# Designs tried in a protein design chat: VHH binders against q75qn6r703to848. Part 10

Target 1, 146 residues: q75qn6r703to848
Amino acid sequence: KPSMIQENLFIGGGLAARSIYTLQHLGITHVLCLCANEIGQSDTQYPDLFEYQNFSITDDEDSNIESIFQEALDFIKHGEETGGKILVHCFEGRSRSATVVLAYLMLQKKLTLLEAWSKLRKVHRRAQPNDGFARILINLDKKCHG

## First folded at step 22 (VHH)

Design n4
Fold by OpenDDE, look of step 23:
Structure n4 (fold): chain B 146 residues (1-146), chain A 121 residues (1-121)
Amino acid sequence: as target 1 above (146 residues)
Amino acid sequence: EVQLLESGGGLVQPGGSLRLSCAASGFTFSSYWMYWVRQAPGKGPEWVSTISTGGGSTYYADSVKGRFTISRDNSKNTLYLQMNSLRAEDTAVYYCAKYGSSRRTSGYDYRGQGTLVTVSS
């Protein structure tokens, strides 16, 4: 269900994030949740099995998702430094999770937005940031690469 | 305020054993994964071991697998590291660490003053 972006980084939706079998099968140790406030999401977390970082971002064009980029990336780096595997997920694995993954690829891996988009879409076809998130990423690309 | 206090370090011969302890306060200990990290002279911090909130999951760096055992007692807010079959390359300052969402230092948000472990013949 989750898509592998790189050896230690996965992207997916809420159903995958709630499946203990899926997470354990993939060797996931860290879960970055972008939809913690949605119904049933917090109740289906297993903190004795996985380490969680929870955010409550709404999937609308006006959501300030860029405000969590640094914290989100710090959590991914934390997972990497401990030899873990990180799942970044939202409800559908389409917009919010894709946006954070793209931000990670641009800021941490120094990719352009186009390169990051190509890399993500190669393995996760349903990735599609909403128009507001897309504008944020475009602005980020300008800041990073001119 | 988050406080972590390591103890149990000392001088041991190769092949010897030590048991480190970490007393935690200032946060809900049982709600957090806990970590041991170490820093040898002239080297950067190195992750050693991790334990989940209830102790159901434990992980180790390849360099210490089979020799070190991480455990915790949530009723005492204490983290432990049993170190067996110690080697010279295990010589380092050992830190108890917690991940948070603020004030990251050296990859970990909170850690104690550390306890020195010296393995030498």
Scores: ipSAE 0.822, ipTM 0.902, lowest interface PAE 0.6, mean pLDDT 94
Fold by ESMFold2, fold request of step 24:
Structure n4 (fold): chain B 146 residues (1-146), chain A 121 residues (1-121)
Amino acid sequence: as target 1 above (146 residues)
Amino acid sequence: EVQLLESGGGLVQPGGSLRLSCAASGFTFSSYWMYWVRQAPGKGPEWVSTISTGGGSTYYADSVKGRFTISRDNSKNTLYLQMNSLRAEDTAVYYCAKYGSSRRTSGYDYRGQGTLVTVSS
């Protein structure tokens, strides 16, 4: 089941993203997929039910996930501004999706990394960015807050 | 080259109706969610309505719900907005949009000047 981070923002894995009736019940309208290279889009995505933004980011310590932060945040904002609710997901719902959600909370909601982490872990215990992503988030926190 | 051409705006009395059209070309229209967005003088863009690829899902801002109807004809590559019971606060330039433009601050790919709707006596 997707975890609700805030009223209009949810996080999950591939199973949550395929749970179409659950997503519709929650009012999800927009799906940000970070694992497009790991799914069969025609088999698992339903473009007439949800608007998708797809990225292919591997869950490796050297993956440049920061390169997609701005586009990902723009999509989340787009969903919010059009009265919708957004699911952010990767394959396992642990590292990539957590990293993007944390970046969103830090950059758009102006939380420190500690505040964002606390908020996310309260509702999504499986959140665990890999060590490379964690370093990216720590550096981002320094840029934003010193 | 992506092209979105809005038409159908004009001057109308409160309570009147207009139908806006958006002719699309240069992309696979049926593969995109489409949006109507409006901008009143001195204000930022305001989302009005959304329609999914096949029209199976439609959404409306609270300010227009029950008065406006979004529709599409994928065989004609055309998006529509039927606007009924128009009010002065509906006065704006109306744009059709799809998401994914990198040159827009809101991420929309606006084309042309839009179409002006003026609601006044």
Scores: ipSAE 0.653, ipTM 0.839, lowest interface PAE 1.3, mean pLDDT 89
Fold by ESMFold2, look of step 22:
Structure n4 (fold): chain B 146 residues (1-146), chain A 121 residues (1-121)
Amino acid sequence: as target 1 above (146 residues)
Amino acid sequence: EVQLLESGGGLVQPGGSLRLSCAASGFTFSSYWMYWVRQAPGKGPEWVSTISTGGGSTYYADSVKGRFTISRDNSKNTLYLQMNSLRAEDTAVYYCAKYGSSRRTSGYDYRGQGTLVTVSS
């Protein structure tokens, strides 16, 4: 159920995050949750199996998702530096997780927004940042690439 | 205040052994994944080993697999690294670390001052 974006990076929704045996089979070691207020962490998270970073970002056009980009990217980098694989998820796997993955591809892998979008859509066709998040990503693209 | 204090380093000949310790305070040690990282003079940090909260999962860099063993004693808030069959390339300052967002230096929340391991004949 999780979609593989690259060897060390996966995207999904809340159901993917609860599929513990699938995550272990894929070799996931780190889980970045963008929807902590929407899930019951005590019965959906297993800290001895995975290292977690949790954010409570709503899927609203006005949500300041950019404010957590650096921390999210640092966590992904942390997982990479320790030989791990990272799941980035929100509740539906559509908007917040896609936005963070696109930001990672643009900021860390130096892709343009169009290149990042193409790469993500090839493996995760449900990706659809909300209009506010899309505007944030467009502005980020201009800031990074003119 | 988070504190991590490494000890147990020293001068050792190739093929020798050392056990490093890391005394942790200022946080709930048993709730965190813990890491050993090392840094040769003038070089960037290199991940060595990882241990989960209860010790149920351990991970090692390829360069140390089979020679190093990470462990923890949550009752003593102490992290350990048993280093066997030491080689010259293991010479470095060794740090214990945990991840967190309160201080984002080198991708880790906190690092101690380190303990120097020198492998030389």
Scores: ipSAE 0.571, ipTM 0.801, lowest interface PAE 1.7, mean pLDDT 89
Fold by ESMFold2, fold request of step 24:
Structure n4 (fold): chain B 146 residues (1-146), chain A 121 residues (1-121)
Amino acid sequence: as target 1 above (146 residues)
Amino acid sequence: EVQLLESGGGLVQPGGSLRLSCAASGFTFSSYWMYWVRQAPGKGPEWVSTISTGGGSTYYADSVKGRFTISRDNSKNTLYLQMNSLRAEDTAVYYCAKYGSSRRTSGYDYRGQGTLVTVSS
């Protein structure tokens, strides 16, 4: 079941992404998938119901998740600007999706890491970027805020 | 290489109608959501309408709901916009667009060169 972070933006895991009737009820139109290598797209994705952006990012501390931040944020903005709602998901809804959502809140909504973390945890308690992703977010916070 | 070619624009009086077409090539048209975006003189792009891959879902900006109808013919790789009850504020260059990660235009969309719609008395 996806968690609502703000109007038009949701976070979840693979089970939430497969809950098609729930997503339609929420008005989801766009799905950002960070775990494309872990799913069977032809039997888990429905391109006539949702517009997808797919990435294959492993949940490893040395994965360069920062390399996809701008494309992911562009997709979220695209969904918002075309009147839609966006689900950001990974396999468990814990690390990759949380990292991208935190980056979005920091880069586009101008929150500090601590503010973004507090906002996310209020609605999605299982959020926990792995240690490598946490270091990426800490460095991003320094670049944005000193 | 993605190519989009808009046509059907022109000069029309308020209350009139136009039908825009967009010929698509260089990608699997039936696999992509398609968009109409317009840009009035001196302003930034404005989303107008969206259609899903098979046309099962359509969406419209509030400013055009009830007046514009998006459609597609996947057998002809063509996107359409039927514009009725046109108003002066609809005057703009109209672009068909496809979302992609490569930025060729306004950062989020591939788009053609556009077709000019002028609504004036």
Scores: ipSAE 0.657, ipTM 0.833, lowest interface PAE 1.3, mean pLDDT 90
Fold by OpenDDE, last read:
Structure n4 (fold): chain B 146 residues (1-146), chain A 121 residues (1-121)
Amino acid sequence: as target 1 above (146 residues)
Amino acid sequence: EVQLLESGGGLVQPGGSLRLSCAASGFTFSSYWMYWVRQAPGKGPEWVSTISTGGGSTYYADSVKGRFTISRDNSKNTLYLQMNSLRAEDTAVYYCAKYGSSRRTSGYDYRGQGTLVTVSS
């Protein structure tokens, strides 16, 4: 099941993202997909039901996930500005999706990494960016807060 | 080149109706959700309505819900906005908008020049 971070923002895995019932039940309108060759590809999406933004990114420590932060956040903001509800998902809902959500909370909501982490973990216990992504987030925190 | 061209605006009395159209070109229209947004004098842009690729899903701002109807004809690459029971506060420039890339203007990748809707007695 997707976890609700805030009223219009959810995080989850690929299986949840493919469940029309789940998405509609939650009122999801926008889906941010952070998958490479896994569940969540276009053939598993329903573009007449949800608006998608797809990023091909692997859950590797060397993946340059920070390169998509701005675009990802723009999509989330787009969903918010149109009265929608956004699901951010990756394959397992652990690393890539968590990283982007944390980046959103830090950059958009102006939270520190610790604050963002606390907020996310309260509702999504499986959140766990890989070590590379963690380093990226730490650097982002330093950049934002010194 | 992506182009969106709005039309159908004009002067109408309160309670009246208008139908806006947006002609799209330069992209696969049927592959994108489309939006209507408006900007009233002295105000910022306001989201009005959303329609999914095939029209199966539609959404409306609370301010227009029950009065406006968004639709599309993918065979004609055209987006529509039927506006009924128009009110003075609906006066604005109405824009057809598309989202789909990183660089956005006013929250959207592309929008047209807009069409003016004036609701006045």
Scores: ipSAE 0.888, ipTM 0.937, lowest interface PAE 0.5, mean pLDDT 94
Fold by OpenDDE, look of step 22:
Structure n4 (fold): chain B 146 residues (1-146), chain A 121 residues (1-121)
Amino acid sequence: as target 1 above (146 residues)
Amino acid sequence: EVQLLESGGGLVQPGGSLRLSCAASGFTFSSYWMYWVRQAPGKGPEWVSTISTGGGSTYYADSVKGRFTISRDNSKNTLYLQMNSLRAEDTAVYYCAKYGSSRRTSGYDYRGQGTLVTVSS
């Protein structure tokens, strides 16, 4: 169910993130959870099997998701440096997770927003940041590339 | 205050064994994945091994796989690294570390002072 963006980076929704079988099958070691505790994060996570980084972010246009970009990227880098595989997920795998993945591709992989969007949509068709998150990403693109 | 105190390092001949320990305090030890990392002279930090909160999952760098064993005793707030079949290239300062949300090098928010392991004939 999760979509593979890179060899060590996946994106998905809450259902995939709760499936031990899915996570283990893919070799996931690190889970970046972008949910506003709407799915009972503590009750649905398995910290003895996976390492989690939880962010409380709502899928609203006015949500300050850019405030977590650095921490989110640090967690992804941490997973990479330890030879792990990272799943970035939100509730539906559509907006919040997509936004963070796009930010990662732009800031870490030095892609333009258009390039990052193309890369993500190629493997994860449901990706669709809300309008507020889109504006944040557009602004990020301007900061990174002029 | 978070503290990680490594011990057990020393001089050992190639093929020898050492067991490192890390005493943790100042945080809920059992709630965190723990890590061993090492830094050899003139090189950057290198991830060595990882263990999950309860020890159910363990992972190793390819360079130490089959030779090192990570373990933990949550009742003692202690992390261990059993190192067997040591090689000269294992010479490094070994650090106990945990990940956090704060900006730290190599993805760790805290590490100890380290313990020196020297493998030499």
Scores: ipSAE 0.826, ipTM 0.906, lowest interface PAE 0.6, mean pLDDT 93
Fold by OpenDDE, last read:
Structure n4 (fold): chain B 146 residues (1-146), chain A 121 residues (1-121)
Amino acid sequence: as target 1 above (146 residues)
Amino acid sequence: EVQLLESGGGLVQPGGSLRLSCAASGFTFSSYWMYWVRQAPGKGPEWVSTISTGGGSTYYADSVKGRFTISRDNSKNTLYLQMNSLRAEDTAVYYCAKYGSSRRTSGYDYRGQGTLVTVSS
């Protein structure tokens, strides 16, 4: 169900994030949850099986998702440094999760937005940041690459 | 204030054993995954082992698998590392650590002063 971006990084939706079998089958150890009081948090999490980092972000054009980029990336790096595998998910695995993955690819892997987009869409065709998130990513691209 | 206090280090011969302890305070210990990391002289920090909140999941670096065992006692707010079949390359300062994104340094928001483990004949 989740799509593999790289060996230790996956992207998906809430259904996948709630499946213990799916997570364990993929070897997931860390789960980055980008939801806002939606299914996929609290009672649907298993803290003795996975380490979680939860962010309350709505999938709206005016949501300040860039404010969580540093913390989100820190969590991903933490998972990497401990030999883990990270799942980045939101409700549908479409906008919020895609945006954070793109930010990761741009800031950590030094990819342009176009390169990051191509890499993500190659394995996760449903990726589609909303227009507000897209503008944030475009601005990030300018900051990173001039 | 978060506090982590490591102990149990010392000088041991190759093939020997040590048991490290970490006393935690200033946070809800049972709510956090805990980690052991080590730093050898002239080298950067190296992840050693991970344990989940209740101890149901444990992970180890390849270099210590089969020799080290991480455990925890949440009733005592204590983290442990049983180290068997020690090797010279295990010589390092060992740190107890927990993660927090807001104060992240090398993947962890806090670690103690460390305890020195020296493996030498």
Scores: ipSAE 0.883, ipTM 0.932, lowest interface PAE 0.5, mean pLDDT 94

Design n5
Fold by ESMFold2, look of step 23:
Structure n5 (fold): chain B 146 residues (1-146), chain A 121 residues (1-121)
Amino acid sequence: as target 1 above (146 residues)
Amino acid sequence: EVQLLESGGGLVQPGGSLRLSCAASGFTFSSYWMYWVRQAPGKGPEWVSTISTGGGSTYYADSVKGRFTISRDNSKNTLYLQMNSLRAEDTAVYYCAKYGSSSRTKGYDYRGQGTLVTVSS
């Protein structure tokens, strides 16, 4: 159920994050959760199986998701540098997780927004940042690439 | 504040063994994944090993797999690294670390001065 973006990076929703056997089979070691406010962490998270980074970002046009980009990217790099695989997820797997993955591809992998979008859409057709997140990504693209 | 105090390093011959300890304080030790990282002279940090909160999962860099064993005692807030069959390339300063809560962008909390392991004939 999770979509593989790169060898060590996956995207999904809350259902993917709960599919523990699938995550273990894929070798997931690190989970970046963007929807901590929408889940029962003690009932849905397993800290002895996965290392978590949790954020409570709402899927609203006014949410300041850019404020957590650097910390999210640091966590993804941490998982990669310790030989792990990372799942990035929100509740629906559509907006917040897609936005963070696109930001990662732009900031860490130096892709333009168009390149990052094309890469993500090939494996995860649900991806659709909300309009506010899209504006944030467009501005980020201009800052990085002109 | 987070404090990590490494000990147990020293000079050892190739093929020898050492056991490193890390005394942790200032955070809920049992709630964090813990890491060993090493830095050889003139090189950048290299991840060595990982252990989950209760020790249910352990991971090793390929260069140490089969020779090193990470463990923890949550009742004593202590992390361990048993190092066997040591080689010259294992010479480094060894740090224990955790991820999260710091303002650092490197991903690990290097809190102590580390403990020096020298493997030389």
Scores: ipSAE 0.645, ipTM 0.838, lowest interface PAE 1.3, mean pLDDT 89
Fold by OpenDDE, look of step 23:
Structure n5 (fold): chain B 146 residues (1-146), chain A 121 residues (1-121)
Amino acid sequence: as target 1 above (146 residues)
Amino acid sequence: EVQLLESGGGLVQPGGSLRLSCAASGFTFSSYWMYWVRQAPGKGPEWVSTISTGGGSTYYADSVKGRFTISRDNSKNTLYLQMNSLRAEDTAVYYCAKYGSSSRTKGYDYRGQGTLVTVSS
């Protein structure tokens, strides 16, 4: 169910994130959760099997998702440095997770928003940041690339 | 304050063994994944091994697989690294490291001063 963005980076929704079989089958070691307040963290996470970083971001246009970009990216980088595989997920795998993945591709991989979008949509067609998140990403693109 | 104190390093011949320990304090040890990393002279830091909160999951760098074993005793707030069949290329300062705080930074949030492991004939 999760989509592979690159060898060690996956994107998905809450159902995939709570499936031990899915996570282990894909070799996931690190899980970045953007909807911790929605999925019931204690019932759906297994900290002795996977390393988690939890955020509670609401999927609305006014949500300050950019405030977690640096910390989220640091977690992804940590997973990479330890030879792991990271799953970035929100509830539906559509808006919040897509936004963070796009931010990662832009800030860490130095892609333009268009390049990042193309890369993500190639493997994860349901990716669709809400209008507020889109504006944040557009502004990020301007800051990164002028 | 988070503190990590490594010990057990020393001089050993190729093929020998060492057991490193890391005493942790200042945080809930059992709530965090723990890591060993090493840095050889003139090289950047290299990830060696990681262990989950309860020890149910362990991972190793390819260079140490089959030779090193990571373990932990949460009742003692201690992390271990059993190193067997040591090679010259294992020579490095070994660090105990923590990640996963509420305010994560690049790399590892915390690591100790390290313990030197020298493998030489």
Scores: ipSAE 0.678, ipTM 0.854, lowest interface PAE 0.7, mean pLDDT 93

